# Ledger of designs, part 3: VHH binders against Rho GTPase-activating protein gacW (gacW)

Target 1, 182 residues: Rho GTPase-activating protein gacW (gacW), of Dictyostelium discoideum (Social amoeba) (q54g18r699to880)
Amino acid sequence: VTLTDKAQINASTIELPPLVSRSIDLLMEQGISSVGIFRTCASATALKKIKTRFEAGEDIDLKAENVDVDTVAGVLKSYFRELPNPIFPENLHEYFFQAMRQSSNEEIIQSLKDIIDQLSPLECKMIKKLFHLLHLISLEKDVNMMSPENIAICWAPTFFRSFASELLPINSFMIVNYFDIF

## First folded at step 1 (VHH)

Design b07 (framework vhh_7b18_3)
Fold by ESMFold2-Fast, scan of step 1:
Structure b07 (fold): chain B 182 residues (1-182), chain A 120 residues (1-120)
Amino acid sequence: as target 1 above (182 residues)
Amino acid sequence: QVQLVETGGGLVQPGGSLRLSCAASGFTFSDYAMGWARQVPGKGLEWVSYIWSGGSTEYQDSVKGRFTISRDNAKSTVYLQMNSLKPEDTAVYYCAKDSEYGDLYAFDIWGQGTQVTVSS
């Protein structure tokens, strides 16, 4: 394999940060039916400890260490909240508002896909995996009490860094229509 | 360990009043904004009212003028005085502490809730 071929292969291979990947994997396995997932607060000390270890490059097996689901959920949410720029920065918000004013679900879906296509490849991979988790959680709402609307209340301020009420139904729509949008 | 315990719910007739209390422990209460959210039967969670550490308040339009949020930092307690109650106010009411980032709609802890039923 030439240097160019190796570089091309590496460039096409997008790895999620271990904090993100391992947190989502644990929550998909253990968190989907957890009552109040992403709503219930974990210990700030426990959350900071796990997050700091990931940031130090530790190879953390969350399952083997019996890290509780609320701590893992808190670590994941904290990661997105502390990004230098939110996943959906303010310059995209008007496009989200316009998308939701379309007359058909097919048009709304296509507009949302067009907005997501403006994100970096890493950001696209992260939000696709995250929204898959959020979608699965929403399907268990009768058990976990986390409807798409409840998930949106917990996540929209983190995704958009905005308190505009119009963003809540947008976030809910994306959770419900995960397979059509992502 | 952070705990929020809501009390004061109950059955009341339309036009009646209830006062909810939330006793907080495990954190420096005076440093954090506190809020009330409710779970309406058949609907999701919705924000009701918010009070900052400095005492400033905000209300959802549907409750403005009818509900009053207040806090007592010495008692680590937040209150929701509910007047002129309507059937649509029937919900489980949850006490919430804001996230350490201070987001208006982002709460990092929710209490166990207290049931409010408004019916004749």
Scores: ipSAE 0.006, ipTM 0.300, lowest interface PAE 9.7, mean pLDDT 83

Design b08 (framework vhh_7b18_3)
Fold by ESMFold2-Fast, scan of step 1:
Structure b08 (fold): chain B 182 residues (1-182), chain A 120 residues (1-120)
Amino acid sequence: as target 1 above (182 residues)
Amino acid sequence: QVQLVETGGGLVQPGGSLRLSCAASGFTFSSYDMGWARQVPGKGLEWVSYIYSGGSTEYQDSVKGRFTISRDNAKSTVYLQMNSLKPEDTAVYYCARGEDWSSLYGMDVWGQGTQVTVSS
């Protein structure tokens, strides 16, 4: 058993925060074909209201309350943006630069797998579920206008902070190659 | 009427400095994040700098240490101090009101832009 296999086994028993799991589930059901998803800005008032209710521990049924897709996308992105430590910890950002500089796609994929192996079980579970959503959105690019590159632009600052522009290509690569990496 | 008006662009030699100003009107300035983006001829639009309503700042790596973003809430103005300018900084610079700086597309109000040209 590799470190990745152990992390995957442990991750299967970890519950995601309700804000994360419920937002992703709604977006997978209703949001993947939405034009400009994650790019289109939701009402700041609507986003703050829903986010505050999740933070207060309210049991929110996003589907029953008919919450707007762009509001849900905004809530999800805001959650990751406001994490005290980025979902990809800052000490790992140098390894993403090294991954980008590999000579083959196979070597880039292996480097990315090695980075993901260093995440906690909760972080690994969240990232896997999030990138699955991002991958599905990218498959509908002719309908939603959200290519892997456009998705990467929306998410790179959240994942990589000050390295967002430099690591944009590797973020796009991860969206495209989801099944090979996660 | 919501407006952003940029001023301060111009021609400058490499190594020189410029200060851009963006005057905001028609909204509660202090409640919004503000940012600067630039359009390089022949390239796409790229993010430059961001300042949160609370005063925290973020910079693109290529400008970090050379550019400083600041705001004056009493004057409803955001500034970009540009030092050690390089030819590759030549672009039209846009002021934008931000609700989510993670995306240039999350900037919902844009000014008309001001031209910065760095040439000898």
Scores: ipSAE 0.000, ipTM 0.148, lowest interface PAE 15.9, mean pLDDT 82

Design b09 (framework vhh_7b18_3)
Fold by ESMFold2-Fast, scan of step 1:
Formats: structure tokens, sequence, C-alpha cells
Structure b09 (fold): chain B 182 residues (1-182), chain A 117 residues (1-117)
């Protein structure tokens, strides 16, 4: 099932997949100050168990079940990595290079807004919520050791595949400038 | 258990060369992306290079043409050949790989590279 098909189930209103929404909500509540969040590896066994249960359609309450932060972070990253196409489709990667080329922050921000506007409504909603989490993590870098650059290193391969390296600076820029872009 | 062990760091003069090695264990090495990141004093962590399971390579702009990443799947080792070293290349270099969640999830202990007269 595609990302768009899942979002439209049971409602005309776009809803995030439960794996995505519940993982982000738990990480916003409990994971912001976790040292090395997204960099620290999860228990492979715990990650597979939670992931399998979400894939089976279980209605999982991550907080009530006391699922550890690193497992939740791992499940979230795995979801985006396993998308058939990157959450930022490869046909848009050229536009990220063009955005990086702009001479002012205002022009970079507008270019990024234009790129995000090309995503489906579900993709836009997911990426906005995800980058809000990444932004909040970056604000606590002195505690969690996860600067925008460190977060970008962890996420760029998932977002940009083979262009991860080239687009690291714009990924970091998006984390820092979340409120101006999304 | 994923384990990454970096070696090959040291003190070198500007314009010199070093070869970093990362011995990997605990996973099917040939199936995973491998990369190098560095922690520059005062700048934080920055990625340097990666190599895909298929052998495609990517480099940070500041090291293109000077650094070469390669892998030996039979030895479960990734290498970073560093030529024309500059003082700004001074950093702790970390080997990294994808984990079960993917991305750069597993990091080694690092190896110090100092480029100074």
Amino acid sequence: as target 1 above (182 residues)
Amino acid sequence: QVQLVETGGGLVQPGGSLRLSCAASGFTFSDYYMGWARQVPGKGLEWVSYITSGGSTEYQDSVKGRFTISRDNAKSTVYLQMNSLKPEDTAVYYCATEGYSYGLDYWGQGTQVTVSS
C-alpha cells in the first residue's frame, strides 16, 4: 500500500500513518534530550517487534507500553527509508541544488517552500511534522549532542539517497529554519 | 553486534597523505553503505564520504579530488585515502554504516588526524 492510499483510509481528511504520528509524538515528548537520538542504534529485536506490529495494523500506544526512545527513533527512520521513493522524490533533487545556489536566505527559503508545495498533501504533512521534531532536537544540541549537522548526517541518506552528501547543507538549513520554511 | 574499528590516523605535514582503515564486523558488510564522518574542533560533526553496497561513491565538496573512499568486501574493510592534506582536515575521523533503521546509525570510536607543521 502506498503512502497516499494509507492516508485516505476512513476519512476525507488526510491523516498520518499511525507509525509516523505516534512515533513523532512520543519522540517530541520523551526523545528531544536523548543523547545521540537517531544516531544511537536501537535493539534490533525490539525494533523488529514494534515495526512488525505496526505493519500488521495493530493500534499501538507507544507511551502506555513504555517503548524506549531509541527503538521508536529507529522505527520512524526505518519507515522513511523503506518508502519506494525517497520522501523527497528524485525528480525534485535538482531543485534542492538550485535552492542551495541562491544568494540570500530569503531566496533559499522561498525555493524550499516551492519544492515542498510539489509534494502530495500527505507527504507535506509528514515532512512538516518530521522536520518540527528534528528542529526541536537541534535546539537541545548541548544536551543531546545532535546539532543540525549531526541530524542531517543521520537523515540525508533517507531523504536524498545517492545525493545525501551533496544535499547535506540544505538538509541542515531546513532543520535550522523550520519555522520559516514549513 | 555491529563493531567498527578505525585505524590509520596520525600527525602529518600539510600536503601529506594518510590512509584510514575501518574494520567492520557483526553484519553482512557487502550489503551495507559505508561512510566516513569527521569531528572538526570547533565545527562539530560533518560527513566526508560514503560508498554504497554497489560501489558508488559520494564526497563532500571540500575533499573532492583529494580523498578517495574504497571498500574490500572480502576483508569487510572500508578505506579513506587522504591526499593533499590541509590544516582544516584536522579532525577525529569516524567510520559509519547503516543499521537496522538505516542512515548512518552505527559509528566507530574514531581515529585522530592532525595536519600541522
Scores: ipSAE 0.000, ipTM 0.150, lowest interface PAE 16.0, mean pLDDT 80

Design b10 (framework vhh_7b18_3)
Fold by ESMFold2-Fast, scan of step 1:
Structure b10 (fold): chain B 182 residues (1-182), chain A 120 residues (1-120)
Amino acid sequence: as target 1 above (182 residues)
Amino acid sequence: QVQLVETGGGLVQPGGSLRLSCAASGFTFSSYEMGWARQVPGKGLEWVSYIYSGGSTEYQDSVKGRFTISRDNAKSTVYLQMNSLKPEDTAVYYCAKDQYYGSGEYLDYWGQGTQVTVSS
């Protein structure tokens, strides 16, 4: 019984924040083929309005309200950016450097699994769902113009803060190898 | 409406210096990370420098030690001080909100950029 197995079991009973779950669900339905998804900026006013309503506990149906894809993407990214601690805690960032230095893809994958094992059940559930979305977007790069590298550029500052530039390769690796890691 | 207006470009000799400015409006400037990217003629955009909301900075290897990014939250402005300029630094420079950048064909910017030309 590993920490990852225990976290995965507990995750089945954990509810994601509505902002996170509803944003990802809409983006999986409507955003996968959107050109420049996560790169294209939303209106600051529109983004703040939707984010404030979620924070107030409103039951927002993003699809029924026809909220545009870039606003939803901006809200989701802003949520992770504004966490008091990054979703990958600062004390784990050095281990991502160590993962990058491994000689084989199999060793990199195992190192990443070991890092993810250290996250809380809620963090594991959020990251797994988020990277599934990012992986699906990357598969449509010829339509949406968002390669794994471009997605990593948009998300690395949110995930890794000061190490964002240096950890771009491992971030893109995680997007590509979603099914082997998560 | 998010707006970014770049100024400060020009023609300079190799070894010279320029300071670029980016005036931002339409968002809470202090809450966002800011960066600079450049479009080299005939190539895509490439990331140059990044400044976090907390003040930490990152630089592309080719400009590290020569360029300095800074921000003034009271003026909603980000700066790029460029020293020891090389012909290879010739590009249109763009200010970016909340983004690192690696490939120009995928990014959208609110400003027209500012042209930097380094030639003898």
Scores: ipSAE 0.000, ipTM 0.180, lowest interface PAE 13.8, mean pLDDT 81

Design b11 (framework vhh_7b18_3)
Fold by ESMFold2-Fast, scan of step 1:
Structure b11 (fold): chain B 182 residues (1-182), chain A 118 residues (1-118)
Amino acid sequence: as target 1 above (182 residues)
Amino acid sequence: QVQLVETGGGLVQPGGSLRLSCAASGFTFSNYAMGWARQVPGKGLEWVSYIDSGGSTEYQDSVKGRFTISRDNAKSTVYLQMNSLKPEDTAVYYCARDLGWEGYFDYWGQGTQVTVSS
C-alpha cells in the first residue's frame, strides 16, 4: 500500500467492522452506566457465539436480539485483544513515553495526536469511536465505578499488549482528554 | 461460560479477620494465574495479591504479612485470608483472572464489600 492509496482511502467513507460499530453503538445506548462495564465477566459461551456469528458475516441486530451489555462489552474487548497486531504496537511505545514527558498539556496532546496519525485510517476511525465510548463511561464513574484509571487497567493490556505500568496513566490521559486528542 | 463469584465480605472491627472465596467456572482454572484487586472508596483499582498456576504468590507491600492468597485447583477456587484488618482495607474486593503479570486482569467478578470500622 502506497501513500497515494492511503490518500484515496482517506477521501472515501470508511466503514468499521460491524462487530466494532454495532457493539460500540449498543454500549453507548445501554452500557455507559452499567456497573463494572468491561470489568464484569460475561458468559464465555454467549460471547464466543456472538463473535463467531459476526465473523461468519451475519447481520446481527444486538438490540433486537436483546444481547446483554456485558456480553457485548466482552465481544468488543475480545476483538481488539485478538487483532494480529495491537492497536498501539510495541514500536510506538517509546513515542508514547516521550509524549508524556512534555512540559505542557498542549504539547502532550499534540504529541499524542501525532502518534495516532501514524495509524491506518481504519484504525484511527475505530479508536476514535472506542475512546469516545470510554470517555462517556468515565464521566459516569460515580455510578458505574469505572474511572479513567480503572478503564485503563482493563484496556491498556489490550491496546498495547504490554503490562508496563507507565502505560496506564497514558491510557487514562487519552480517555480524559478525548475531545482534544481525537 | 466464564464466571467469577466472590463471597465472604462483610463488616468487621479493626484487628479482625475475614476469608474471601472466589468460585471460578468456564475456563481451565489450573492454567491461569488468579488474583485479588480492590477498589478503595474514592480511589482507583489496585492489585492486592496474585497466585500463579504453579502456586507462587506475590503481595502488595501494604498487605504483606497480613493477607494470604491460596488456591484449590480441584475446586476451581481462589481464597484470600485477611488478618489484622485496618480501616484502610475498606474496599470492594474483586477476584480476577490474571494475564500473567500482577494486577493486569482480563476478567473479574462482581466484587464483595469489605468494611473495616468500629
Scores: ipSAE 0.006, ipTM 0.306, lowest interface PAE 9.4, mean pLDDT 83

Design b12 (framework vhh_7b18_3)
Fold by ESMFold2-Fast, scan of step 1:
Structure b12 (fold): chain B 182 residues (1-182), chain A 119 residues (1-119)
Amino acid sequence: as target 1 above (182 residues)
Amino acid sequence: QVQLVETGGGLVQPGGSLRLSCAASGFTFSDYWMGWARQVPGKGLEWVSYISSGGSTEYQDSVKGRFTISRDNAKSTVYLQMNSLKPEDTAVYYCAREYSDSSWYFDLWGQGTQVTVSS
């Protein structure tokens, strides 16, 4: 995704929530090759404890505290699930469906870029970093068993707040084509 | 506490039938969409079917007309009736909870149950 000069300035100065930035950083370091990452469920109690501490403003060093990879993955996914509006709200869904009806990959990519450009600078910065992680995980699918399709099954309901099956190939396409879209 | 437990997998001959069950505990089952996904050896996960809290159903084209998803809210159980099974249906089948209204939870997955279709 190419941002405007104003959006680029805003994006460079915007700090991600610590829960998001620290979770993604840990998962990039320790989670990329973890079997079933995002599919494997952590203890709900462990997840809630870490999440509550982040919400209280605690300075949590996930690595120093040896927090389980699946717990960190669960905390990250829970954050996006709990957003007041999903990252891809209902009013954008028709644009995603229209994008996927294009005949060429180049047209699909451009349409998806146009949709992402409608997100706020903070949302754009978060989703770019998150999809980078998801893309890296998908590259290790022979080790972690998490193909783009498997990742889409885990994440699409969270991103879209919808179980519509048509959203699965959209999410998968975005993971695969990360460098062209984001 | 919050858990999904799949049962009913096994070995079956082509053309046979199996019924998978998923027992849910620790949440208000009737409020959530439930689904089934499968992991085919060497091919990855794919959605099989879902059922909404209101009872509407959807099926992947490859299983439509052969598989039926249903739920029993009184028993907190979702079912997958699989008829006319084919070798390509061989997979680990997972029960999943979607759209939790308790936003502190992430999507919940069961441990899976192995289905093998072979003669």
Scores: ipSAE 0.000, ipTM 0.309, lowest interface PAE 10.7, mean pLDDT 82

Design b13 (framework vhh_7b18_3)
Fold by ESMFold2-Fast, scan of step 1:
Structure b13 (fold): chain B 182 residues (1-182), chain A 120 residues (1-120)
Amino acid sequence: as target 1 above (182 residues)
Amino acid sequence: QVQLVETGGGLVQPGGSLRLSCAASGFTFSSYAMGWARQVPGKGLEWVSYIYSGGSTEYQDSVKGRFTISRDNAKSTVYLQMNSLKPEDTAVYYCARDKGFLEWSHFDYWGQGTQVTVSS
């Protein structure tokens, strides 16, 4: 068994954290057309309440409890922001800069696929599902006012921390080209 | 408390070399991008070079091929090796920490500066 085969097997058996899976599922169903999603402020008390319950191990049915879309979006973004190790570790940031310097979209796409392959199976699964959501939101930009660029502005600090402004273009590229990359 | 202390400036003849050092303290150095900027007398502050936490580098066009930025995370130090110096490189050189995306300018902490003079 190769490292690639082992990673693939591990990925197929890994479950996403309930906070991540439940939040993304609700947002795909109810949040795609929400004006200013990820930018619009949620109630700080409502966000903290839901986040604390997930962190205590509760698997919350967000739809059954009629949790606000903006609260769910805030919980999801807060989860990624507060990861001890960023979803894209700093040792991978060099590869994103290298990807931006490629001559063709095809080369940029291949570089990004190579970067994603460096993530753990769990992180790969999370980031693929997250970018699918971000891509779907970007398709409704005329309704929700969230272009790929606007989504990238909201998420780049979470993904890239101190390199957020420099890596904005590649973040936007990943949102637009989701199906070619993931 | 965040501190950046530059050393290594001085007087050098055209074509000469200098190595600037910036000793950082008060933060997790390895997690931050670092840069060098300079202020030429009578002109504004201009960016010179940038080194990302992962080690990738960027240079202003006027210094490409002549200057090299590097870092030593174990020593919390960033360096600027300046070769083939020109009179136009005469400036006060500042070490700076990248403040990230949250604010509209790139750097949040600056050193005191070190004078580089390129003259006969």
Scores: ipSAE 0.000, ipTM 0.092, lowest interface PAE 18.0, mean pLDDT 81

Design b14 (framework vhh_7b18_3)
Fold by ESMFold2-Fast, scan of step 1:
Structure b14 (fold): chain B 182 residues (1-182), chain A 119 residues (1-119)
Amino acid sequence: as target 1 above (182 residues)
Amino acid sequence: QVQLVETGGGLVQPGGSLRLSCAASGFTFSRYWMGWARQVPGKGLEWVSYISSGGSTEYQDSVKGRFTISRDNAKSTVYLQMNSLKPEDTAVYYCAKLGYSSGWYLDYWGQGTQVTVSS
């Protein structure tokens, strides 16, 4: 049998961790125009308090509790920073470098899509939602001061567990070309 | 060039066991998540299990504790060990290479193998 029904497979509900889904939802609503979002440091105490509650299994209504945007941004970034393995582990880095050496944007995009295809279903779902947020933030760079390059400075070390400068243009390319890659 | 060939299906009594195998070729098997999905007669496709390149596994709730997915990267083969089979497990089982490049979906389907659980 030939199966072409993507909708049936996508109807299987892979749910994001509440920390991830609730944080992104709040930042989509309240954080897009926030100056220096993800660059501005939140209170370490406030961040740890919220993170600990999510880790204990609490589904926190961040909006109802009026949790500060920078605290939510810090919680989200901390979650990815503290994953046992980074979203883009070291064994994928050479493929990212190879992708960026392609001659055209279309070839780079296809190579990046091929790399993303190597992630788990949950990782793919998390990354798609997160990069959508990062893309939206980058569109308001004249208000929030967070260009794709500035977002890459904040997030690339978390995504790759590496400070290699070559990763910064890769991350910013993915933010800019969100709709073509994800 | 990508090929997935499933084997191991058949007729089995409730409470019985079957082991499905999927031989993969045409891609760097060790780098990809692999999975099993099934199509129940008259119904849609549903996920059964996934396995990462490193061996981490995930299962649909209805098969947890009964099914075990595994892989042999040297042989480019993924397996599904099915124990304590129930009539509701009757389906065509498909091996898939997992991908995301057009949204979350199974990137490639094999030919499928029929599993029938009946008295």
Scores: ipSAE 0.000, ipTM 0.189, lowest interface PAE 12.4, mean pLDDT 82

Design b15 (framework vhh_7b18_3)
Fold by ESMFold2-Fast, scan of step 1:
Structure b15 (fold): chain B 182 residues (1-182), chain A 120 residues (1-120)
Amino acid sequence: as target 1 above (182 residues)
Amino acid sequence: QVQLVETGGGLVQPGGSLRLSCAASGFTFSSYGMGWARQVPGKGLEWVSYIYSGGSTEYQDSVKGRFTISRDNAKSTVYLQMNSLKPEDTAVYYCARDRYYGSGSFWDYWGQGTQVTVSS
């Protein structure tokens, strides 16, 4: 059995991790218009405590416990940063660069869809929900000060595990064109 | 080096039971979630059960009420108790380490697998 054979775990039988689903749900409700969301640093102590509790399998109601939006945002971003493999691993980066060199937006969108289809079903499920949140945040940029470009600065190093500046416009393109790509 | 070693597979008749064990080494076992997945010929790899670092458990609908996952952190071992086995449960069963809270696809290290055959 090879790694490729082992990568076909069916997402229709697997729920999103509660840390991911509950964090995104809270941020959809309370975080969309928060100034500097994902840019503002949370207390490292508060973030670690909540993250550790989720990792221990604790059933956490973030809203009932009045966890602040910046702490929730920090927990969510930390989860993706600390994954064993990034959502967009190194072997896919050249395909992202090639996609962006296409002459039309329709071709770029189709190439990006093809790249995303290479991810595991759970990874696709998670990033679809996450990019929906990021898209909604970007629509409120005049209130929250978080343009697609500012969101890309915060998230691209986490998604790609790379600080290559060429990845920033790719990430912002995906945020803007969420409904066409995901 | 991270290693996961499965034991306990074999041939069993329908309605029988088997207990799978997975001995883990090379990492702080108590900090990680652990899971079991099976390779069903023709269908691919599907998760069976998951146990969080804190001890909470999750099961696929097809095995609920028949299978029980448990862990012994002192022995760095995860178990799968399989009862009321059906021919449809015939598969190679894999133990896996999951980095984070949640079920399934972030399983980063896998054992070599153990064959379970349910047949008369």
Scores: ipSAE 0.000, ipTM 0.167, lowest interface PAE 12.1, mean pLDDT 83

Design b16 (framework vhh_7b18_3)
Fold by ESMFold2-Fast, scan of step 1:
Structure b16 (fold): chain B 182 residues (1-182), chain A 119 residues (1-119)
Amino acid sequence: as target 1 above (182 residues)
Amino acid sequence: QVQLVETGGGLVQPGGSLRLSCAASGFTFSKYAMGWARQVPGKGLEWVSYIWSGGSTEYQDSVKGRFTISRDNAKSTVYLQMNSLKPEDTAVYYCAKDLYTFGEPLDYWGQGTQVTVSS
């Protein structure tokens, strides 16, 4: 069993924070076809209220309270943006750039898998579930107007805490190739 | 100290055009994404457009095809060219140093510039 295998085994027993799991579940059910999801802004007041309640330890039934999809999307993105360390910290960025310079999609995919294997078990579980959501949204781009490229514009600064435009095609590649990478 | 100064707002008739400018200082402008957001009276803040350091752009659906964002790194300025203006575009427009996200600290937002579309 490699270190990667051990980490993934441990991840299967790890619970996601309620903010993350509840938000992704609602967006999977109600948000996939929403026009401009993650791009459209919600009320700052509504977003802060929901986020503060989760941070206070409340497990909110977002569906029962009829929380709108843009508020939920904003809460989810805000959570990742405010993590003490970004999901893809700066020390990994050169590895992402090197991965994308390879000549075949097979080699690019394997290099990206190797980078993701450096994340903690909790981070791996969160990012796998999140990219699954982003992949599903990208499949409905003709309805929701959110291509992999548009999703990357909204999410890359949050994942990498960097505004380097070179990260956009990396993020969109990962969204498109979700099943091969995660 | 980060400073953002918006100019170019005003009163214009429906179908008219305005060009907004945001002069930035206090940071390495070329390394950051820049954007525009607006506050419509009676509604919440909404993002309008973003331009990345590399020049890639994104637009809110309601302004796509009508508004164009651009930047001049030598002048540390971001622009919003607004064409075919509608009464619904009436708002205070704010320049943002970073990608706009609800719930983010607004410490580096500018003072805003008023755009009124009325006959």
Scores: ipSAE 0.006, ipTM 0.257, lowest interface PAE 9.6, mean pLDDT 82

Design c01 (framework vhh_7ubx_2)
Fold by ESMFold2-Fast, scan of step 1:
Structure c01 (fold): chain B 182 residues (1-182), chain A 119 residues (1-119)
Amino acid sequence: as target 1 above (182 residues)
Amino acid sequence: QVQLVESGGGLVQPGGSLRLSCAASGFTFSDYAMTWVRQAPGKGPEWIATISSGGSTMRDDSTKGRFTISRDNAKNTLYLQMTSLKPEDTALYYCAKDYDFWSGYGDYRGPGTQVTVSS
């Protein structure tokens, strides 16, 4: 039993917040082919209502209640946006930039894995599940119109909250092309 | 004091064209990326296009063949040229500062200009 094997075993038993796990599960089932997913939001009132109920600890069945796909997408994005500490701490932003400067895909992938592995086990599990969802959405871009670039536009403000656009050219955001490594 | 004022909206028939303008003041316009966003009745905001300080553009795939974002730094003005308009393009269109990949959600937005596509 190595330290790595033990960490992997412990991580597999970690329960994600219900808001995160149930939102991703519904979007996997119903949202992958939705035109403009994450780009088009539902009303603020509908989003706040569902978020408040999750925060109160309610056992919400999003599918049984017919919560619309755009509301679920908005709830999920809002959760990550409103974390007290951003899911990607500000000190990791330069590491993402350095990773994307590598000349080989192998080096880029390894650097990105090393960055994600610096997160807590819970954060790592959440990000891997989220990135898997975003990867599946990108594969259906001809149907949903959500290319990797459009996904980046929707999610970059959530991931890199305080990072100014002049420090990282918007047309250089390529991390979405590597979501499937997680 | 950042101020954004949109204009150029109106009623247009399907297949028509409109050019929207966003007049910016209170900041060094040429230093910032600028974005067009729309909101249709009963829907949330939908991103349309962003133009960087250097002039590089990113556009939603569903509209990029019909819509073109541009800027005139000498006039502190952002433009959206819309062609082949469809009923589903009916929305309030507004411009935003700091609504780009790395700076977070739009901090400043204008009151918007209404575009209605109907016959």
Scores: ipSAE 0.000, ipTM 0.213, lowest interface PAE 11.8, mean pLDDT 76

